# VHH binders against UV-B-induced protein At3g17800, chloroplastic, part 9

Target 1, 346 residues: UV-B-induced protein At3g17800, chloroplastic, of Arabidopsis thaliana (Mouse-ear cress) (q9lvj0)
Amino acid sequence: ASSASNDASSGSSPKPIAPLQLQSPAGQFLSQILVSHPHLVPAAVEQQLEQLQTDRDSQGQNKDSASVPGTDIVLYRRIAELKENERRRTLEEILYALVVQKFMEANVSLVPSVSPSSDPSGRVDTWPTKVEKLERLHSPEMYEMIHNHLALILGSRMGDLNSVAQISKLRVGQVYAASVMYGYFLKRVDQRFQLEKTMKILPGGSDESKTSVEQAEGTATYQAAVSSHPEVGAFAGGVSAKGFGSEIKPSRLRSYVMSFDAETLQRYATIRSREAVGIIEKHTEALFGKPEIVITPEGTVDSSKDEQIKISFGGMKRLVLEAVTFGSFLWDVESHVDARYHFVLN
Below, E stands for the ipSAE of ESMFold2; O stands for the ipSAE of OpenDDE; V2 stands for 0.75 times the mean of E and O plus 0.25 times the DockQ between their complexes.

## First folded at step 1 (VHH)

Design y3 (framework vhh_7yz9_2)
Fold by ESMFold2-Fast, scan of step 1:
Structure y3 (fold): chain B 346 residues (1-346), chain A 121 residues (1-121)
Amino acid sequence: as target 1 above (346 residues)
Amino acid sequence: QWQLVESGGGLVQAGGSLRLSCTASGRTFSDYYMGWYRQTAGNEREWVAFISSGGRTTYADSVKGRFTISRDNAKNTVYLQMNSLKPEDTAVYYCAVQDYILGSYSEFDYWGQGTPVTVSS
């Protein structure tokens, strides 16, 4: 028997704060603070990070001991691996708690699960679909890119948000994960853009000397960076980039990204820490469940195991906006944690 | 302090199965990671399997695919399910606890008294 029940006096389960339940000692402690005093979460995190740094430093000293020959060396390495895995889990849950706290500050509730619940129609999108708060959390330049991302996913259905479709749960989960990674990328780019804008050193004002080849290569490299999320194109059912020419709006941030060299784009398109990668995976898995997939010898996905879900296009828009915002918050909190506990970066 | 008590050992024929249990008393069990070790007469103690506080597992190559480690935090117990037993698995099996609380590392280790396992050819 579980020691926790989420059933309310009204006969329905109370809404959890987030889909991923934190299970480490630090995670459970931070979960309590999120409920009671969410404004104290950053201070509690500072304390936990100091503990982790002390633990890491003490393990380093023990590893320098040359006292154990043979089989005992293997045992020490296995114990060190398990301790590193436990610290990684603790760091993942610290990152998660900080992201959840940022959603709470924004007065935005995370979707607790993508599953049929209390709706007799079998729809999964019983959560609120109002997106105005999520849309206002980003710079105008960043939101231009988010709008184009939504247009790639929804196409002409941007004008028909009340319509319901039956969509592959696996594909929706992949689009969600890809959108988290895209939000992380966009926030990183936007921070650099805002800094250069403030300093009045943006390249766009003196760009007459750029060659057509360099502009074409920048466009191709940018498309490659965006294509690092192939799930968006392959599984969102999006029209090709050419097919979206009339739906895709001009973007200041897009023009800025096109000025990047290949090395810079590759760095920006990469999730920096293993912990951030882990939390994206765990959050998506908590939200959608573990996928049962079979990859054919041809490299295609066997859809016979795939669950179909009923969702409105408004519900899909809400889910994508949440994912992008989660990624943007993850960049912010990862940077905050990295300054205090230096991650092993990818 | 920690007190560990192993049980479930005995005599079994090759190809058979045994389930070992280790019940811990003392501090909060769920915060610790647990391991199983074995020792044959005249040889050093070797590790068999580990389970983290989060339920992640690792196994020695000699037992991988045959043994499964699990935990029940409500009972303060860790288990070792041993399948397809071989004469080479004959040993005294020990349970151990590793101290790791709230991100703080300590080298507090405690061993049980051991439970003998004999596998007949």
Scores: ipSAE 0.000, ipTM 0.083, lowest interface PAE 24.7, mean pLDDT 74

Design y4 (framework vhh_7yz9_2; at its last look DockQ between E and O 0.01; V2 from the best seeds 0.00; counts 0 for: pae E 16.7 > 2, unsure alone 60.9 < 65, grease 30.5 > 24.2, SAP .794 > .668, placed apart)
Fold by ESMFold2, look of step 2:
Structure y4 (fold): chain B 346 residues (1-346), chain A 121 residues (1-121)
Amino acid sequence: as target 1 above (346 residues)
Amino acid sequence: QWQLVESGGGLVQAGGSLRLSCTASGFTFSTYDMGWYRQTAGNEREWVAFITYGGSTTYADSVKGRFTISRDNAKNTVYLQMNSLKPEDTAVYYCARLPSWYEDSYYFDYWGQGTPVTVSS
């Protein structure tokens, strides 16, 4: 657009393919290919990963040959750390580009940055709210758990998607980030479940049911994702002990997850790489902006300046489905890239 | 055309060892998760071991500590090292892959022809 403002409701203006803008040379290159020749993205990514591997190997070789003791070793260590950070940054952007490609292949556009002035009404959800494509991207068992997640978030408004509410932008961003992490977890578990189901090794067709867990459980899971430093134990506890809430119908995937011991749940609930965590944080920030917080003279956080946005429940459903799908794709992309350029710690 | 070919099965005495191999062709092996499964006569097929394309492994409780799954991407081969074999391990062993992350269908299972393993008392 000619102006500095982006507007998702303006169909005549060119707009970016994703809310997060890539800054590295590799990221900018992949962004151009995503638009011009998307079928070449896998080959371009392989080439970039080979370059990263070569750069990492050459740095290790140079460090092994260094024999200069003294003050220069501090400078060399700082330079090496900067280069390692640059490689990690480049890798994050490669992973993000691949997630964007998966959305493009599914013919689902990512929602642009959420702005309070996109329409005279002030409503932020002027983007399309039809979600059929997003719903069809997941196994039936995974979608049952996604539907339960939506029921916890939307409550009684699950059936009235045209209704509009004014809600904290910070809270929407928190729910979005938590939903990305939940999608990552669900995909990891669902892949295992689908394999075992296909092989017919799951315990019979038994339908295990949990009753009388109220919707307050959903807020615990949601609150665990508020921090800029995710906590695995709180999320795992929300999924295992409190994540199902009332009105949640038991499913074979839920029963499968409930059969895990605590050690297994913790392992599956862990975001495996710093790069994946960074992507979740940066993508969420690109969508909802950096939250405006006020720190009192005592050093405590004052939330009185939290920005409010106007959004329909259909728009909120669209955001949550996108978030879960983003997390699902992130799991696949992370696993794919790790096989070619090892970076995952666990 | 893609294929999975299992080999290395046979007759072995209880307490013995056997190594199964599964060689893949016709697809990019290094991008797929792989697994070993077994089927005893008259029973459903059960999973035995699983290895991600990144090398992470998981085992059924009945074989933990005795079986080891591994892969060699340069040879397009996944292995199952079976130690301390028991008569209960007698089965036809199958190699399987999961669809790659580029495919739309992850409900599709892919099996080899199987390799029989018999463990004598």
Scores: ipSAE 0.000, ipTM 0.177, lowest interface PAE 16.7, mean pLDDT 73
Fold by OpenDDE, look of step 2:
Structure y4 (fold): chain B 346 residues (1-346), chain A 121 residues (1-121)
Amino acid sequence: as target 1 above (346 residues)
Amino acid sequence: QWQLVESGGGLVQAGGSLRLSCTASGFTFSTYDMGWYRQTAGNEREWVAFITYGGSTTYADSVKGRFTISRDNAKNTVYLQMNSLKPEDTAVYYCARLPSWYEDSYYFDYWGQGTPVTVSS
């Protein structure tokens, strides 16, 4: 009687495609499609948006029904609020699924949630540091801006990507979130820039050559765009780029941004939808955990609970590029969904 | 409170050499990037050289091949060896602790009091 040793193939649970787990029925459905048939995600999203529209329309009709007895008005309002929150959550997850799908199309794997490493070095950046695929996803003008953003974050470390630093996990999360917002901003600006370029209506025509507009004022605009979130404002210190030998080459796109008036700049620097903001927060939280920010009675942030992580500068570069790309894609998918479902408040 | 103290400045003839030192206190020196800047009368302070906490070095084009930045973490000291000095190198030289992006804004350099270097023709 030969005892067939049932080698229980330890079914390695498939690595999650993205750090955020979608929980709404629509989100779960889309998550399954992302894994099995990623090319069908756009079609599936259309179907889900139609359902959301139907749900929204049905609630609108019930509000006009004068027949709700006065005693039930509170209950009806509460139910309506819950349904609205549910729709919002669903919409957030739809946006997220579309962003993930874009990464998949680009054959770029998202960085997994940061966890304590089994690596003897304690490094958390177990992900590949190759960023070429991410770099190619952007226009040359946008990439130049991204490069400058990286230079601001990594500074002198841009040349030493193998070095490892011990860093606050909270701070890394803040940099990531800020970079997502910056990517969102850049994509919005770049789209307009590219359109105007194509239409040949850009102020300062085709002369490739000479205008070294040395004007130092461009740094303030960049800072304003990143500082729209009060928590990101601490990172947007006055980047006098003069000190680090990487000459922030005046990019055409930078000059274009500098041509914006303050109102336009503020508009472009603002995330349009609550859903997009929610996705940025939830995605960042999925990567880095929920920050336990304890504010002391004195109004200071108690950082005692802040976890320190070890990460290479190459790993950080990868995170920042992913974040910027995430923001860029978020703009695209938000616009796409808004055209269909009209959820952005103008 | 952190402090940077520069030393080693003085008068030197063209073609001569000087070694500047900067001693750091009040912070974990080995974890910070350090740099040297110089400022002439009426001009903005310009970057000269920096060294990472890991020992990687970068130089301004104007001093490349002539100046060498180094550090001794045991002594909390950063050095600038200046060879083949030129009259145009005349300036007040400042030691700086470079901010780390993970702790402070990258754009805030912390400076010592400076040491004057005069190169005579």
Scores: ipSAE 0.028, ipTM 0.300, lowest interface PAE 6.7, mean pLDDT 80
Fold by ESMFold2-Fast, scan of step 1:
Formats: sequence, C-alpha cells, structure tokens
Structure y4 (fold): chain B 346 residues (1-346), chain A 121 residues (1-121)
Amino acid sequence: as target 1 above (346 residues)
Amino acid sequence: QWQLVESGGGLVQAGGSLRLSCTASGFTFSTYDMGWYRQTAGNEREWVAFITYGGSTTYADSVKGRFTISRDNAKNTVYLQMNSLKPEDTAVYYCARLPSWYEDSYYFDYWGQGTPVTVSS
C-alpha cells in the first residue's frame, strides 16, 4: 500500500525501496520485480533457487578425474572459487529481496540512508516514523522483549522522544547491526515458543504468579546470558540492563529463554548461514556508510574524525524497531531458502 | 551453429596498448561465461582472462593489473583491454565460450579463429 516506494519520475531515479543496491543478475532481476510486481517475488526466487541448486549439484557430481596440463588447472580452480562466490552473493541478494518484500507486504518503508539532511537542523531522521506498524508485526510475547530492548537502549529518554542528541554515527550503526541480530534471535525463540504453546507443552505456566519474580530473575538471567554468551550481549547492542533502571517489564519470552541450557542458548544466538551474516553487514554498511577508521603510524585508531549525527530519540526508536524487524524477517526468509537450497550452515 | 569473430590484434611497441574484441553469434551471449586464451608458437594454450555472465572477472597472474576483460551484452561482444604490453605477451589470442557447469565439462566448448598480437622490443 505504500505508493511512495514505487514512485518514479522521468527527471530523477526512482526512490530506492531499500538502502542496498542489488548487483548480481538475479538481484537485478528481483529488484525489477520488487518495483513492478512484488507479489511475484516468491515465485521468481523459487526459480532462482532451483537454478542455483542444479548448478551446485552439477559441480559436485562433475569430478575432475582427468589431469589438465599447464595453467588450466589453476584456471578451473579459480573458476570454481569464482562460481562459489557468485552463488554466495546471489543467495545474499535473494535473502535481501525476500526481506524487502516482507517490509513491502507490511506496508513499512525502509530508511534509505542515515545521512545529514538539507534541513538547516542537520538532522538525519527526516523519514516518517511508522512505529505502530512496526510494533504490531510481532507476537505479543516477542514485543515484550523488544520493548525491554528499547528500554535498555533509550533508558529514561523513552519519555522524551522529541529530544535530539548528537551521537557517534559508528555507535548508531553498531546498535542497528546488533538489533538486527537480536531480532533474528528473538524470532527464532518466539517461533519455538509459539510452537510449544500451540502443542501445550510449554515448561511451567502461571504467567500471573511469576510477574514480580520474573522481572528480577529475568534481568539476572539476561545479565548471566550476556556474560556467558557475548553474542547475546552483542545482539542487545552491548547494553547493560542494570544501567537503565525500572523501565524493564516482565516478559513471557524471557522466562522461556531462562529455561534454555547454555548449549541451546548459544545455538539459538548464532546466525546460521554466512549469507545471512553477509547481508546484515552489507545492509548496515549501505544504510550508514563505511566507518571512517584511520590507523596512525603507531598502529592506533584515530577517532578524531568520528562523524557525529543529530538524531531524535524517536528516530533512534524507529531505527531500532526497523533493525529488530529486519532480523526477524531474515530468520523467516533464511529458513524458507534453506528448505529449498541447503546452505552451508555455521 | 555458433560464431566468434575476433579483431583488434596487430603489431605494437613495448609499453603500448591494444583492445581486442570478440563478437558472438548463434547463442544467447548474455547467459554464457566468456574468456580469453593465448598461444605462442611451440607452447601450449594458456588462459589470460575470464568473465562470468554476471560480470565477475579473474585473470592469470602474468597479466593481472595490465589487462582488463569486459563485456557488452547489447552488442554480444567481449573485450580485452591490454595495457603496458611486453614482448612476452606476443601470441595468438583466442576468444572462448565456457560450457555450462550443468553440461558436465571443464573445457571451453566454443573457440574463435584467433587474432595475432606482436609486441616489439
């Protein structure tokens, strides 16, 4: 329903649907379909995945049983590596196109870039906030965790979303990437929770009698999980629950995560495919730009050129909600693709 | 049923440049990977540059940084831009189409007639 995403003008390039520009043949084809006939993207993806699977299977079965003289052996090895890299890039762009299509279905426009506006204020957050739509895309149980994640990032500033802060662009990008990873983790946990809830096999089950104890214990368990599994802390942007006071509310998913052993928690906190990791990195880089890191002759990092941006706390909330939703969608589309094209999993 | 027509070869001084062209017909050029090989009298054929239908490229170590392979799908043409030419680059240069991995082959299945390149001094 967002006509703005499909707006085109003869005097200018059409507004980007997403920050990352797809460059592979499959990616360019899917980008065209996203603009013209987004409802056909899943069918187009099925076709591309079938072709990739056939290519992969053919390459695996076609063994080099004959010696190739001279530099031809080097050529065939390099062609094989190049084809593997192209398949990986194609899979990354397929995942991205499917995530973008899910945002379009949800009628949510992705932020095209985080850069200073032509507005005299110099603010980066000139995009409309669609917070209510983003909040309603998740299960109630998952949203309880998302609310707590926002409270950890924004703290008392959740009460003053119109206030503007000057903050490191690098730090905002790190929070965004960590929030994508957190959304991926939360969706995976929520999917398991919803399945067990439907099957009526959830461990224990009086939500009401556990609310006060759950908040205190959930906070302690979250701190323990962050300490034991740094990847969980990275997903939350490295934010300490203790530093943000009483904004943290009871959560059903938190209680459920507390039932996990360390091995299960680590497994769930891990991004499964290299392609998903790659797309998180490429999307974040397209949105925020490459960080300007200068290495001094002494081997230290020169932070004197750190770019500061002006952004409202409402703009930060919008970015974090988008990031979590992106991660959530990434889990869904990765699972969909893996069922059709088996990834080399981490 | 196919044809590859090469052009652009000739005599050039060391340090000079040449641009080779190869125009394809008889197949859907945009869906095939293309490459350039070269052969010196008395030696085996060696690959020089390779480009996928997606535009990814790779080069032999002997030409890396000096040669650039590119393609124009609208013209069904693959190019080899040769810069900083050396006498050891003297060879007959061949355009080739790589068979699909699905066709159970590691060999280029289509070859042009070749275009001679001579680098003096």
Scores: ipSAE 0.196, ipTM 0.671, lowest interface PAE 4.7, mean pLDDT 77
ESMFold2 (binder alone), look of step 2: mean pLDDT 76; pTM 0.777

Design y5 (framework vhh_7yz9_2; at its last look DockQ between E and O 0.08; V2 from the best seeds 0.00; counts 0 for: pae O 6.4 > 2, placed apart)
Fold by ESMFold2-Fast, scan of step 1:
Structure y5 (fold): chain B 346 residues (1-346), chain A 120 residues (1-120)
Amino acid sequence: as target 1 above (346 residues)
Amino acid sequence: QWQLVESGGGLVQAGGSLRLSCTASGSTFSSYHMGWYRQTAGNEREWVAFINTGGSTTYADSVKGRFTISRDNAKNTVYLQMNSLKPEDTAVYYCAAGFRTYLKSHYDYWGQGTPVTVSS
């Protein structure tokens, strides 16, 4: 134990409850409530959304009344733009506070940052690797898809979670962000599935499925997922979906998704609001840091500045499960907020 | 409302120079990565140059050593200095703004484009 490590442990400074620091007035207020009275966050959010709706309605009236040409119109447009940007930031931070509150209700601590430890190992995964709470937060049908997603990312390393790899920090962050999007998609699909299951109107008239058909469809869908999210496929250890036969399980949600037409699938795969897209990026950036490398819009990395991290596959599993759960919660809170303050949807 | 406006395009002889400008109407320009893209007849848009919020730059292999991207946060403007222009640089040039790194997404904002024609 080094003096620095001992001082850090004895100092016991409060750890952040989430990686992203909220900057807006509403966000700072909600952050204080998250620490002191997290059960009151939903009520505080209702109040903030009512204020935002009132401000938006007032802005609409002022916009309609602006008819004077020249400097006054330029100033009015500038003020309107600033207010729109402030409202978007406020909505992003409201979504974030609600997601964080859901993690607190689940008694799951968010990873505060992915950074090298001061330990001789240099490992980033100093967080607990136990995932049982994260696994229990989902419907059985949704978890079947999550298990298969993990098998796609970890490949043969599903059997060796203690193994440590040295991996690009940017690549891990991209896998995290993609997994958040996947969790959002899965929760949206699962919500519809559960409704149709309860109403007894599922395709085929039952929630039971033939195992052999589901396995064949599962393989094809994993290949499609790898093609859609190449960053996810990069962690499969070079093993094809067919090589994961022992790890890939039949999935009821996969069969259900395969029944969708192309238009429905595209709509469900799309993040609904720009605020939700913004929060996925900001959360991931806060967690993994802003890259010190120059990244082209094509995704090419200047390898001379690429930061490598040491992480166990158990640590990777924990990050992926957190990311999927974050996306799941994001769908729930976005739907909740949209019902009260209608977003401009993608 | 965020808007990007390009200027500086035109007709130039091979070996000549042009400087493109792209001005953002909104606040928070300093928080956005900026890029230049070009589109030639019959082809998809290709990336030309990139500058991040910290001023670090990168370039497509076809323009390295000839083009320079820079930004002036006080003027909410990004520039593309194009030197030693070749006929194959003829394209409509677009500026783009975005700050996403981890998500595989298009830029948040695009300009309307400015045409550049390089005569042989």
Scores: ipSAE 0.271, ipTM 0.607, lowest interface PAE 1.7, mean pLDDT 78
Fold by OpenDDE, look of step 2:
Structure y5 (fold): chain B 346 residues (1-346), chain A 120 residues (1-120)
Amino acid sequence: as target 1 above (346 residues)
Amino acid sequence: QWQLVESGGGLVQAGGSLRLSCTASGSTFSSYHMGWYRQTAGNEREWVAFINTGGSTTYADSVKGRFTISRDNAKNTVYLQMNSLKPEDTAVYYCAAGFRTYLKSHYDYWGQGTPVTVSS
């Protein structure tokens, strides 16, 4: 009786393409296409958007039907709300799928969900630290701004990418989310800048005139909004944002941003859609987990449940660049989808 | 789901001060405009204060000069400092988050409320 050793080939479950698992029927469908035929995702998205439009139109027609008996109005309203929530979820997942598809087109693998490391060092950054592909996805002007953003986050450690820091997982998630929002902002600004540059509206004067950076209070607010995250300073070893002034290279895009009035700057600094914000949240949570916020009776945030992780500066650089790129792509796909399925509330 | 949680409500004497806090569970707090509303029994919820994503603030006339709204994006928290409290300020106070300004219907998220009682 020859005991056939069933070598159960531990089929390594294919690594997920993205940390967020899509759950809507449309999202699941798109997830399958992303794996099998990523080039078909845009076409598939068009079909899903047409369906959403049809669903939205059908619901609008039913609202005008005055004939719903009063007893059914509550039920009708509830059903309508559920349908609207479902459409919103579907739309979020469509946006996410398109962002993922853009990363795939760029041949960049997304960082997986952060998990406790089996590495003896305790490092969580098991992903490749090569960032060249991400850097090349941006205009030179945008990349300069991204570089400055990295300098603010990594500080003096920007040259020591192999060093490991211990940091709050929550803080890393906050930096990631903030970097996504910054990427979103930069892409929006860069798109306008590049357009104006092409139209020769921007005074092409190469004059490196040392005009004193003093008056641009407005750029200070967004940079201050990103830089005022104490989490960024904590990762950099408590280096006050004031100390990084010397390493910030003047960029053409920075000067352009500084030329914005306060209203324009505020507009550009705001995520336009709820769906985009929802994607940033869900993606960040998929990477870092849902933060457990405990509020003390005194109204303070109890951080006692915050998990500490070990991450290299190279790993952090990779996360930040991914985040900025994610935000940039999110702007593009949001604009693309909005042109087809008007959902952005101006 | 993104949630708002209010805290800091309680009993205070007329002329006293109270600080309310509202903390958001999400990481995109900086993308939302924040507002405080209050509601008394049998009345509609009334606007109290607003702070936009840029930190600009506006107040209802009834609380102007007495109340201060502020935000800490690092803590995902909006505050309402209430000074010189009056019995008329007695209400349940609600925190709200949204992308649009003063219209109650434009807020996306609401807290459960925190009660404030001002005694004579």
Scores: ipSAE 0.038, ipTM 0.364, lowest interface PAE 6.4, mean pLDDT 80
Fold by ESMFold2, look of step 2:
Structure y5 (fold): chain B 346 residues (1-346), chain A 120 residues (1-120)
Amino acid sequence: as target 1 above (346 residues)
Amino acid sequence: QWQLVESGGGLVQAGGSLRLSCTASGSTFSSYHMGWYRQTAGNEREWVAFINTGGSTTYADSVKGRFTISRDNAKNTVYLQMNSLKPEDTAVYYCAAGFRTYLKSHYDYWGQGTPVTVSS
């Protein structure tokens, strides 16, 4: 039995469940359960959140009862800060594990870290280009917005998915992160839209029709609103835009978004937690690496010396759909956890 | 826990020089890019200078040629040498540290600020 030492069958390592490796004790525990017994993840998360709540409650009591000398006061504050940082890291990893679980429930594997494949073309996209599962995870109205987002990124190549491009790896990562933030925003708005649709309180009735003038004004308002928000504005600036007059297809969800006043739109466009922002950055770094940052005199990131990768437009479409779906799941997971362990500041 | 503490601010005559220091109390200082910002009353913080993990530097046009950013990773410190100071350089100067690559510029940590006043 031990005579098969050629290792021909042991050359294939198990694929990681997600590109980001969890480091906290809770995160490592959840990573094991995600692989071995995914049906137990909700119960395991509840146990970890209960422990997190107990730890936060006990720290609040200790803070109020501290009466030590000046040196001990400084040490107490330092210890309390370390415990708070550890709780934040643990929470972040619980949220990430829950997002991974939602992908597993949908029977969609997350794309692994981007690296050149052994494929003769040198393309990095080893993942399947069949995306129907990802597309079915969203309401019809949200999907219309996702399709418009893809059209802005891919342009005319929406119909030529086998074509291969040479693109900066950093820029692909930037598009990915922006698409995650866009998915988060879309899910938040779509939930309100679907609720109001079922209550029949949507502005302008239930039918969808717009004149060219209304579309042009709605498009201009949408672009202005997107540009005025820090993270949503980075998305608009970081992806390709269509030519004059906006070539984006009309959609009921876009019209709904354009009906918001500025205060409501700003509130909905904001990522609510530091943990969600951290997850987006760390997940994207796990996929695309952390290259050295160079800033232009304008204060923006210079990508002119970045690693180039070869990727098909089908591969790019798959990445963007995953990113939007990740953001959508992150919104749901954040809301679910906040109801059980309050951490959202907005 | 990361803490950033600026020092070296004060009152200086126009045409004079100041050297600001910012010391980090956190580990892994060498893995962070660092920046200096300044703020006058009622205005947004204005970017001044940036230095990445590899030591490459970039400056706002308003200070280019007059200010120099540098870092000493062994001392967990970033510096801003300010020469040929003008009254319009009067501001509170902030040090910032971050590692974000994919989101629009966002620093993870900020100092408390050190006031600089340039007399005419």
Scores: ipSAE 0.297, ipTM 0.559, lowest interface PAE 1.7, mean pLDDT 77
ESMFold2 (binder alone), look of step 2: mean pLDDT 85; pTM 0.857

Design y6 (framework vhh_7yz9_2)
Fold by ESMFold2-Fast, scan of step 1:
Structure y6 (fold): chain B 346 residues (1-346), chain A 121 residues (1-121)
Amino acid sequence: as target 1 above (346 residues)
Amino acid sequence: QWQLVESGGGLVQAGGSLRLSCTASGFTVSEYAMGWYRQTAGNEREWVAFIYSGGYTTYADSVKGRFTISRDNAKNTVYLQMNSLKPEDTAVYYCAKTLWEPYSSGYMDYWGQGTPVTVSS
């Protein structure tokens, strides 16, 4: 009756803005800001990163002051492991909040879950399948690669987006996760391409490209890559040689990738931080659920419990475009955090 | 329906050799990058070797010079020839088709059921 605590109207909880629920104190704080004042998320992240850096620096100093008997060093190591795990989880959730904010800025709603609805059709893709916003978020060069990726996944079904298929939920989850990693790779490569294009230092240059139009530039670039670095040429050729017909279009970014040596290509194809890998795994698990796969004593995998889902090819296209965009945003936010926290060494 | 079936695993003494086979049905192996992974008890799956559609190959540092990946397009089968086997090579070996990420512990497009390899000292 005379309680001075806030008269808070507890309305029905708003629907989640993302499939993964953030559990750390920082994550919960950022989740609240995403709902109430999303424009303040970058400032809130800066504050959280400063606190994490202070805590990290404090731990470094304490290591040097420890003159330890055997029992105390074991306890110190265990406490340090727990603090490292807590910092890693906090960084994961900061990365996630920043990715979610980028989707909000783009006015794109993340798919909340891939599970059968109470809908009579039994379909999982009850969310809007309009993809124009997602398509416009990428450079023209990057989108050429994304279109080819879609063509490799959907094949002839690119022309049949309203048709519904019954497909392995595990398989769709794997395609989603692989597409996130591909988007991360593509954004990293595209960022380098756009910089070199702006500085007019692209391999072959703009003048070279104009003269090589007479000689099929893509072929010349391919031969150069194969000659100097056979592995990178073969790797690039492996994707284009999938044989999915006229759906595969010429790609400027693909030609650029073929100029990389094998070591550079492998480095770009690798997710830099454990935190980014963790977020890809947790986000995918939040969308699709844990896989129902068990390894038998004979060393085989029992996939007999794999769920089949009903989804349109338009719904599949929407999931793949979301995944690629998630990966591209993940590269951006990981780079942003690394510049401020210095946690990513590759 | 897509299927990968591994075979050829077993018990072998250190310094010995084994040849693993991975037969695909429902798709053509020459159209995709194919790989071998292995998993020990309590550890995540680790990449071992890849072969790309163009026939070029790459290997993890731990097996480089000892293992050879190859394929027979007519049989739609990928092989892993394992020479100079060490006790550390003891694992369940998995065949996989990948979309893009050959070197990460990330998600693969499709996995086989696995074949166990035990190397005694």
Scores: ipSAE 0.000, ipTM 0.196, lowest interface PAE 10.7, mean pLDDT 74

